# VHH binders against q86w26r167to484, part 12

Target 1, 318 residues: q86w26r167to484
Amino acid sequence: SLVVLQGSAGTGKTTLARKMVLDWATGTLYPGRFDYVFYVSCKEVVLLLESKLEQLLFWCCGDNQAPVTEILRQPERLLFILDGFDELQRPFEEKLKKRGLSPKESLLHLLIRRHTLPTCSLLITTRPLALRNLEPLLKQARHVHILGFSEEERARYFSSYFTDEKQADRAFDIVQKNDILYKACQVPGICWVVCSWLQGQMERGKVVLETPRNSTDIFMAYVSTFLPPDDDGGCSELSRHRVLRSLCSLAAEGIQHQRFLFEEAELRKHNLDGPRLAAFLSSNDYQLGLAIKKFYSFRHISFQDFFHAMSYLVKEDQ
Key: E = the ipSAE of ESMFold2; O = the ipSAE of OpenDDE; V2 = 0.75 times the mean of E and O plus 0.25 times the DockQ between their complexes.

## First folded at step 2 (VHH; framework vhh_7ubx_2)

Design a16_11D (at its last look DockQ between E and O 0.01; V2 from the best seeds 0.00; counts 0 for: DG spot H106, pae E 14.4 > 2, placed apart)
Fold by OpenDDE, look of step 2:
Structure a16_11D (fold): chain B 318 residues (1-318), chain A 125 residues (1-125)
Amino acid sequence: as target 1 above (318 residues)
Amino acid sequence: QVQLVESGGGLVQPGGSLRLSCAASGFTFSDYAMTWVRQAPGKGPEWIATISSGGSTMRDDSTKGRFTISRDNAKNTLYLQMTSLKPEDTALYYCARYSELTLVGDGETVTFDYRGPGTQVTVSS
């Protein structure tokens, strides 16, 4: 079977995918149907050492001793979850070469096209705008649209986010009184941003005077709240602007080259301190052969999109 | 030892039909997906079809609707029924126990763990 989960950025596709893996592992989902469930983060596929199915399986298992031969005997009992198909990265080196598919991309394409493991089950998550790239690969697929939070779910999220009930109520009250914020919170990712922003303001003893009028304002409010000063000890405001500019540059470069993972060296090139930017960037350690390497990514693709968009504004000021 | 032996190839006129067979031995046939691959002169190996316990898949291009893959687990035999054969179908046809498609440049290549020596199919008037 082939299922495509479609949803806008932040609607919870990744969360659902991970939950599926967990539920399967605990025996609550598809009991007895799948011997293996392979979760593949598409943005991480570029880190594979070899563009081979076997390597992908090792990667997914986190074990180079996984019995791949045995696993491949019954492909019908395998489920691949390809999370974030739209986030497939192109290696930097391939930028110069003709716009062909990277070997790693090709590996996934062959899987999707059912040329590899034709009887396995596939779940693919992607954004609607990226469906154009996926559709040609799909013969028969079920499409499922992931919707954001219901009103009840929004309320529940606030209650779960804030440990203090009074804070939760206050935050939720602010959001309910603002149609833009309330609507925005339909998207779980944005809801998190809003909650984080509000929490940050509360912790700082700041009264929320100006309410965002659009999604851009929401992100700007968040960024304004959490943007750290630059280590160079200069004027705090100038330093903040520098960091913002650098984040914009990083995001723009990433989008331009379809890169979503960044090495520490890349952050340094942009004069960014990864650990200090935890509000915007996440980091993970990856085993690459015998080496462990840390990579950074924006906490959510929506941040990268936001900073990319902002990059145009910052350039105009130069 | 794993052995695969193809048969059923030969010379056929355009529009004709052939049924290829692959006799498998040395392993539990029913536990493995089986694949037909062909290689035309001057070309790389081309995937045709794969059949597992869960079903079968076939290449969507020139072979769609004309070729059918099947298997008899009791006989440890893989089949490829070919109909409406065309000169373009002329190739050495291989049976493979397991195959994987890989893209090399702009082309597809097929890797396999075991394959037979192949059976020649020639379509000519």
Scores: ipSAE 0.023, ipTM 0.390, lowest interface PAE 6.5, mean pLDDT 87
Fold by ESMFold2, look of step 2:
Structure a16_11D (fold): chain B 318 residues (1-318), chain A 125 residues (1-125)
Amino acid sequence: as target 1 above (318 residues)
Amino acid sequence: QVQLVESGGGLVQPGGSLRLSCAASGFTFSDYAMTWVRQAPGKGPEWIATISSGGSTMRDDSTKGRFTISRDNAKNTLYLQMTSLKPEDTALYYCARYSELTLVGDGETVTFDYRGPGTQVTVSS
């Protein structure tokens, strides 16, 4: 069967997908139904050098000795989770064109169209903006909309986020007293931003006197808290504005060209120091054939979307 | 009573390796999934990996295979093999008895009913 999980950015699609893999591995989900569950990040698939099923399985298992013949013996007992269809990058499609393959013949498209392993189960997560590109590929798909956090789930999230129960109680108390923050924390991605911001304030010894009034204020509070100062003791506010402008430029270029992974050289082109911007960018080393190459991405696509939206305000400063 | 005690942390050079251990007592270790979590100064908790009672593992991509979780049910011991350590890996590392996976924004975390006091890993030249 094929299921499409759809929801706006930050609603927990990726976390739900990973939760399903973990719960399957621990024996609490689908006991006896699947021999193997494979997680595939669509954001990262551009790094797969060969469009062959065996290579995808090695990638997912982290082992080039994976027993491919055993795995494929009963394809109806396989589940593939294709996470983030909306994050499928243009450079991947460009690589396919260089190899003479159309997108229809790519491994992911063959899986989605049910041409490869037609008896396996598929779970695809995506934001709604990509549905018009996904729906023509689908046959007999079930669609599920992901809801955000219940009030109980928000409380559990705060308790799990903070190691100190007193910090957790204080942070949750602040949020509960602001109806706008509390409602915004229904969206798990926003809840994470709020918890991160509050943790940063508490660990810097700052008193939270005025809380954000909307989602834009929430992201700006996070940015203001974690944007690093200049390396020198000069005009740190001007340096912070320059870094913010550079992050906006990177995000805008990425969205315009459908890119979500960036090389270190691309960060330097935008005057960004990736290691110093860990609050906004994460880095990963990827095996590309025999070579290892470092790529950066925004820690969450919500940050890329936020900085992209803000880039239109920055451009009017030109 | 449930006890979890970590060991094996310390000061190590960038690129080095460490093996963390977690000794479990006061419960039937082989019946439970177990988890490693770390927390660096100024950051929230970061889920590293979980291993089921049957030995199946899942890890967060942030370590990109540099960290390997394992268990020895005969010794009631959970392990974390860490390689290619970087300064950003500096944190308090603790083991925990898995309860439920939950959302932590960009990263995932697990909830747990019992955890150890942790062991400090510091990566510095």
Scores: ipSAE 0.000, ipTM 0.301, lowest interface PAE 14.4, mean pLDDT 75
ESMFold2 (binder alone), look of step 2: mean pLDDT 77; pTM 0.755

Design a16_58Y (at its last look DockQ between E and O 0.02; V2 from the best seeds 0.00; counts 0 for: pae E 19.3 > 2, placed apart)
Fold by OpenDDE, look of step 2:
Structure a16_58Y (fold): chain B 318 residues (1-318), chain A 125 residues (1-125)
Amino acid sequence: as target 1 above (318 residues)
Amino acid sequence: QVQLVESGGGLVQPGGSLRLSCAASGFTFSDYAMTWVRQAPGKGPEWIATISSGGSTYRDDSTKGRFTISRDNAKNTLYLQMTSLKPEDTALYYCARYSELTLVGSGETVTFDYRGPGTQVTVSS
């Protein structure tokens, strides 16, 4: 079977995908149907040492001694979850300027096209805008739309996010009184941004006087709240702008080259301090052969999109 | 410059075997998946098989069991071993570095960034 989960950025596709893996592992989902469930983060595929199916399986298992030969004998009992097809990265090698499929991309495409392991089950998550790239690969697929939070789920999220009940109520009240914010909070990722923003404001003793009018304003409010000053001891505002510009540059470069993971050296190139930017960037350690390497990514692709968009504005000011 | 040159085609009787070769140059061969495609007269390109950089092979079901794709990275050469050839296998056979399936109307076509000029395979009694 082939299922495509589509939803806007932040609708919870990744969360659902991960939950599926957990539920399967605990025996609550697909009992007896699958011997193996392979979760593949598409943005991480570029880190594979070899464009080989066996390596992909080792990667997914986190074990180089996994019985891959045995696993491949019964493809019908395998489920692949390809999470974030739209985040599939091009190889770091500068030379691949040309519009072609990388070997790693080809590997996944062959899976999706059912040329490889035609009897296995596939679940693919992607954003609607990226469907045009996926559709040509699909012969027969069931499409499922992820819509985000219900009204009840939004309320529940606020209650769960804030540890203090009064803060939760206050935050939710602010959001309910603003149609733009309330609608935006339908998207779980944006809901998190809003909650974080409000929490940040409350912690700083700031009264929310102006409410965002659109999604860009929401992100800008968040960025304004959490953007750190630069260490160079200069004017705090100038330092903040520098960091913003650098984040925009990083995001823009990433989008231009279809990159979503960044090495520490790349951050340094942009004069960014990864650990200080935890509000915007997440980091993970990846095992690459015998080496462990840290990579950074934007906390959510929506941040990268936002900063990319902002890059056009900050350039004009130069 | 990326170059792909196919060889080994020719006239063969039904039931016969041929081994096609593709000599690659102008790029790091070992880093790329390679593909065989064929095109029969009056038909669109047909996917045959792909071999990953790591040696994993992927085949179309239509030629499964008869055709085997392999590579020698030391020689920068891609191979297609064909056995039990049928008249329906008559086509121009192409070696390609990058391949993509695209929908054209109600059908699928294979597009390539780089491919060779092809080698003709004719299966006839």
Scores: ipSAE 0.000, ipTM 0.206, lowest interface PAE 14.5, mean pLDDT 86
Fold by ESMFold2, look of step 2:
Structure a16_58Y (fold): chain B 318 residues (1-318), chain A 125 residues (1-125)
Amino acid sequence: as target 1 above (318 residues)
Amino acid sequence: QVQLVESGGGLVQPGGSLRLSCAASGFTFSDYAMTWVRQAPGKGPEWIATISSGGSTYRDDSTKGRFTISRDNAKNTLYLQMTSLKPEDTALYYCARYSELTLVGSGETVTFDYRGPGTQVTVSS
């Protein structure tokens, strides 16, 4: 079967997909149904230079000795989780065009169209934006829309995020007294941003008297809390403005080219120190052929969208 | 800017040994696979060996185990230990950075995007 999980950024699609893999591995989910469950990040597949099924399996297993023959003996016992179809990068399509291949000849499209392993199960997560590109590939699919946290789930999240019960109670009280902020925490990604912001305020000994009034204010509060100064100690505010402009420029460049992974050299071109900017950028090491390369991405796709939108404000600062 | 500088070449008698070094700068050496290539006068380049960022080695069988590739990531240096040298080993030896951007065939494809100027190895009595 084929299931499409859809929802806006931050509604928990990736978290649910990863939890399903863990629950399957522990025998809690679908016991005895699948011999193998493969998690495929769509934003990362551009790094896979050959679009062959064997290579995908090796990549997913992290093991070039994966038993491909055994895995493929019963395709009906396989589940592929294709996470983030909306994050399938334009450079991946450009690589196909340079080799004279159309997107429908790629391994992912062959899997989705049921031309390869037609009896396997597929779970595809996506933002609604990408449904225009996904729907022509589908024959029959169940669509599930994820709405986010219930009121009980929000309370549990705050209790689990903070190790100190008093901090959790104080943070949740601040959020509950702002209807806009409380409703925004229905989205798990925003809830994380809010918890991180409040934790950062408490670590710095600051008191929050006015709370954010909309989503833009929420992201701005986070940015203001975690944007570090220049290490030389002088002109700290100007250094923060420069770093902010650089993050906006990186995000704008990425959106223009529909790119979500950045090499360290690109960060250095923008004078960005990835490790110092862990609140905004995450990194992963990837094995590409015989080499390991480090790539950065915005910690959440919403940050890339936010910094892109903010780039117009920074440009108009002149 | 990427720089690769080879050293350790010279004149050696048949049966002798040499240790070539390649100093790398301008990139994060530990993240890349590195390759030794040689080129004899009037001939095309010949692949000798490749070492991954994690230390796994791949070598051409034509050297019959006489050449050993290694790396020291702390010093950003690639090495080639050559033993039992023959006159046929006379060539310009250069190090190169592995690249996947040039895909040319089946199996493991070894290509490179930058190379050094090379160091001359001459095996003669």
Scores: ipSAE 0.000, ipTM 0.207, lowest interface PAE 19.3, mean pLDDT 74
ESMFold2 (binder alone), look of step 2: mean pLDDT 77; pTM 0.756

Design a16_8F (at its last look DockQ between E and O 0.01; V2 from the best seeds 0.00; counts 0 for: pae E 22.3 > 2, placed apart)
Fold by OpenDDE, look of step 2:
Structure a16_8F (fold): chain B 318 residues (1-318), chain A 125 residues (1-125)
Amino acid sequence: as target 1 above (318 residues)
Amino acid sequence: QVQLVESGGGLVQPGGSLRLSCAASGFTFSDYAMTWVRQAPGKGPEWIATISSGGSTMRDDSTKGRFTISRDNAKNTLYLQMTSLKPEDTALYYCARYSELTFVGSGETVTFDYRGPGTQVTVSS
């Protein structure tokens, strides 16, 4: 079977995908149907050492001694979850400017086209805008739309996010009184941004006077709240602007080159301090052969999109 | 530079067999899925088979059971074993590093990353 989960950025596709793996592992989902469920983060595929199915399986298993031969004997009992197809990265090698698919991309394409392991089950998550790139690969697929939070779920999220009940109520009240914010909070990722923003404001003793009018305003409010100054000892505002420009530059470069993971050296190139940018960037350690390497990514692709968009505004001011 | 060179084509009688070879160079052969495609006169490219590290897939029509795709990574060579050849199999046969099937209307279009110049297969009495 082939299922495509589509939803806008932050609707919870990744969360659902991970939950599926967990539920399967605990025996609550697909009991007896699958011997193996392979979760593949598409943005991480570029880190594979080899563009081979076996290597992908080792990667997914976290064990280079996984019984791949045995696993491949019964493809019908395998489920691949390809999470974030739209985040599939091009190789870091500058030379691959060519319009062709990388070997790693090809590997996934073959799976999706059912040229490799035609009897396995596939679940693919992607954003609607990227669906056009996926559709040519699909013969027959069931499409499921992820819509985000219900009204009840939004309320529940606020209650769960804030440890202080009074703060939760206050934050939710602010959001309920603003149609734009309330609608935006339908998207779990945006809801998190809003909650974080509100929490940040409350902690700083700031009164929320102006409410965002659109998603861009929401992100800008968040960025304004959490953007750190740089260490150059200059004017705090100038320092903040420098960091913003650098984040925009990083995001833009990433989008331009279809990159979503960044090395520490890349951050340094942009004069960014990864650990200080935890509000915007997440970091993970990846095992690459015998080496462990830290990579950074935007906490959510929506941040990268936002900063990319902002890069056009920042350039105009230069 | 990526190079693909097909060989093994020729004239064969109906019911005959041919083994096509594709010699690959200029890239890590084992890292790529390889594909055979053919193009008959007056027709568009037709996908035949693809082989990767995970297995092989073949066209499920007139070629099923007659053609077999295989590869030798040590030799950087792709093979297509053809048996029970028919006049309808007459075409220029291409080796491709990777191919994509796109559908335009009711028609299939095959796009290639890299392909060889092709080897002619003619099945005639």
Scores: ipSAE 0.000, ipTM 0.225, lowest interface PAE 15.2, mean pLDDT 86
Fold by ESMFold2, look of step 2:
Structure a16_8F (fold): chain B 318 residues (1-318), chain A 125 residues (1-125)
Amino acid sequence: as target 1 above (318 residues)
Amino acid sequence: QVQLVESGGGLVQPGGSLRLSCAASGFTFSDYAMTWVRQAPGKGPEWIATISSGGSTMRDDSTKGRFTISRDNAKNTLYLQMTSLKPEDTALYYCARYSELTFVGSGETVTFDYRGPGTQVTVSS
């Protein structure tokens, strides 16, 4: 069977996908149904050194002597979770460049089209923007939409986010008085941005007099709070503009090439100090052959999209 | 012969700290990535963190901020610094020579080729 799980950025698709793997491994989800569940991050699959089904299984199993014959003995007892179809390399979106498809995308393409392992189960997560590229590959797919937090879940999120009950109450009160913020917090990723912004303001001793009036203002409030000044202690506004411009440049280059993982060299090319930008960039270590390499990504795809959109404004000022 | 021996476990109150050690012998320790894994009674193994020979870490996100993996290649020793311990951290903690942690098989959340007997950590009030 094949299920497509869709929702806008930040609605918890990746969290659900990862939880499904854990719950299956502990025996609480689909007991006895699958012999193996494989999680494949479409953002990270470009790091796979070879584009063969066997190598994908070795990557998922963590050794090149995984029992591939045993795993593939009963394909109908396999589940593949393909997380983030919208984060695959751009060739899926360019019809004139089908011969230029990445070997790794060719493998996933065959899997999605049911040419490889046609009896296995697939769960594909994606943003709706990519459905036009995905649906032609599908025959019989069930679609599920993720909408985000209920009102009760939003209240619980604020209570759990802040360690101080009075701080949580103040933050939630501010949000509830602004219908735009309150409705935006139904999206868990936005809810995190709002809570982080308010916590940052409170920790810096600032009083929140104005609240954001739209989605762009929400992200700008976060950026304004966490964008660091230059280490020189010089003109902080010029230093903030430089760092903002660099983040926008990184995001724009990434979108242009459908790249979501960045090496330290790419950050340096854009004059970015990854460790100081933890509010915007996360780092992960990945096994590449015998080497462990550190890669950076925007904390969530919505940040990369946001900075890309902003690049038109800062690019004009350059 | 590959040997991994853990130590440093024990009984600790909630909020306490422990540093676990893993003494390695029988192989060139500095050439290998190393991993900490825990297993609570009646549960499957749970990956904690991996550290490369060069000190880079991988997949240490579920306990971020409380547990820190490190190594001393001169002493052939792997460490896990644990802080702000909670009752749910009660488990057998063992080190393993890394093969890449992935999601594979029923009841299996860690891939490695050698592991130690473990050291018990108990967090109770």
Scores: ipSAE 0.000, ipTM 0.088, lowest interface PAE 22.3, mean pLDDT 72
ESMFold2 (binder alone), look of step 2: mean pLDDT 76; pTM 0.747

## First folded at step 4 (VHH)

Design p0 (framework vhh_7ubx_2)
Fold by ESMFold2-Fast, scan of step 4:
Structure p0 (fold): chain B 318 residues (1-318), chain A 125 residues (1-125)
Amino acid sequence: as target 1 above (318 residues)
Amino acid sequence: QVQLVESGGGLVQPGGSLRLSCAASGFTFSDYAMTWVRQAPGKGPEWIATISSGGSTMRDDSTKGRFTISRDNAKNTLYLQMTSLKPEDTALYYCARYSELTLVGEGETVTFDYRGPGTQVTVSS
């Protein structure tokens, strides 16, 4: 009845979860098993008007007139896919809120603990770091691990990225000889960053990498690739470092308070220009009642982690 | 035999709204999932939304707050309601008969067996 799908950031868990909904809807997955399959983004639960099952169903269906009574008639024929449990926001003060999480987040906890709709089926995706918070809510669950790119899948990606087979082989050889680069390329998003950087090196006739790279080098290569040029000085080093420091500050605040959605005003507080940082931040518009409101998030949760880690190095830099 | 014909595109001001239609013929429309895809000049195709035969939807996160996919099986017609349009929404919009959702790089894309010629949406002052 309950499956936990775990894997590191950027391994395609969200795409898999969304694909499962469509595969069910087209008759390919779980034929005849469920009347409804609901995709729930845990990151977005805080946007619900009220922490009620009815509101969650309206959100999932995209329709405030969804037939809640009919849907709930046979709870054993319902599947909820709770995507990104690790991105569910924590309450600021648990001692003040005696019985746990915010009302909106408590709804998902009631589902997981089987207090609400005890006969429904659940599929939960999460990063392993959140299992400590998830496991106390579970009575019986099957665990499935999703890994990122296998060695074969990484090799295929490099071959697809480079049109020249010799360049693909050379780039992959460089990555295989560097443990940090090789492991980082297990994440599809990071794999693209590394390939983009290596292509730039080869186009400039640079020699093969001789020394191992650390995580900071990979991050800085990404920043160099995607940070937009300044209007006045083009490649101003001071300007670029200010933006980097601001991104680190935003990421640190997000990690500290377990926040993943940021308003435009919050970006301005950190001296960030959202549109110019599209390579690092994505913006989405959400229907909140009658209004549309814009929120920003790091393109991948791994970027929030990287920038948070970088905040220590930036503070130590002289 | 299979035909998909889009309509409803045009020039619209930033912040405006537009409703696209796709008329399907040559197959049993109600048996297939349908999708909307857009392509801006010089860029690859971008998936917007998919709707199953029964009405279940899945939408791209970057547009889901502003765009709504729907269908009318009795009229063999697929719709895309677009609100709060931005200059960045300028593209050729086409409907297609859905096959599969896949991960490509950092984003999602769809495969399809048939698509329409598209309808141009231009968002400009």
Scores: ipSAE 0.583, ipTM 0.850, lowest interface PAE 1.6, mean pLDDT 80

Design p1 (framework vhh_7ubx_2)
Fold by ESMFold2-Fast, scan of step 4:
Structure p1 (fold): chain B 318 residues (1-318), chain A 125 residues (1-125)
Amino acid sequence: as target 1 above (318 residues)
Amino acid sequence: QVQLVESGGGLVQPGGSLRLSCAASGFTFSDYAMTWVRQAPGKGPEWIATISSGGSTMRDDSTKGRFTISRDNAKNTLYLQMTSLKPEDTALYYCARYSELTIVGEGETVTFDYRGPGTQVTVSS
């Protein structure tokens, strides 16, 4: 059957999807129901060398010798988890012109339309904005909504995030005194950003006097914490502004071209050092045929959205 | 066999009111939390409100002041009272049975194990 798991950016959809794979592998979830569970990151599908089902299975198994014929013998015993449908990418070689889906993206569409492996089970995660593109592909689907943290879950998150209990209590107290921050922390991804910002302030011995009032302010506070000016001022502030402009440029190019994975060369083109920007970018190594290639992505899709929006403000300032 | 059937939708002028009903059968209604969800033309489903078996409510902030969820366990019926309706409220409204999933360390998840066919609400002049 087919299940659509939906929620705003950072609501735990990917965490739930990954937890389901782990729980299945340990025998806790769906015992004896599936022979194989394949986790497919939609933003990474563009890295497949060929758009064949066989290549997808090799990639998911990490083994070019995986017994494809045997795996496909009982398709009703297969579960595919398609994580982040809203993050399906255009080919790296295409830019402004959207001439249709890449063959790799077409493979996922064939699975969703039930043209390929019609008896397999599918779990699809997506942000609501992509449902317009997803709904026409669906025949029958169950819908699951992720709402985010309860008040008790927010308290537990703060307690687990901070290594020091006094820091956890202080951070949570700051957030609870600000209704806007408290409500924003219902979104786990924003809760992580807020906790990271507050921990950075506390580690630097700073007093939190002004608090963010909206999501833009929250992300700006985070950026200020992890790209602060030097104590010596002018030259560091200029360098900080250049890094911000470069992140905005990268994010804007990514959104314009519907790309969420960036090569190291692309980062260098924008004068960005990926490892030094670990607060904003994560990296993974991928086996592409005989080569291993490193790709970067924003830690949260909301960072890419935020920096894209900030690209207009940076342009106006300069 | 769990069954949910919505009613009470229709055409209403902006600023008007409607009361939606959902008749539940095939399970012990009073043991389950219940939810209202809507789907606007060309858009995905949007959560509106959930009411616990004990009567506690959770509501979406955008409709919180205008919509009220309630239940009558003796009649196995869920209600949504809608006031000050806007054209943006035009949607198919679904009744759903709440199924709680706990994601370790990531917060509360609201899932629906059964939902009705929906009742259409159109707000226009």
Scores: ipSAE 0.000, ipTM 0.132, lowest interface PAE 16.2, mean pLDDT 73

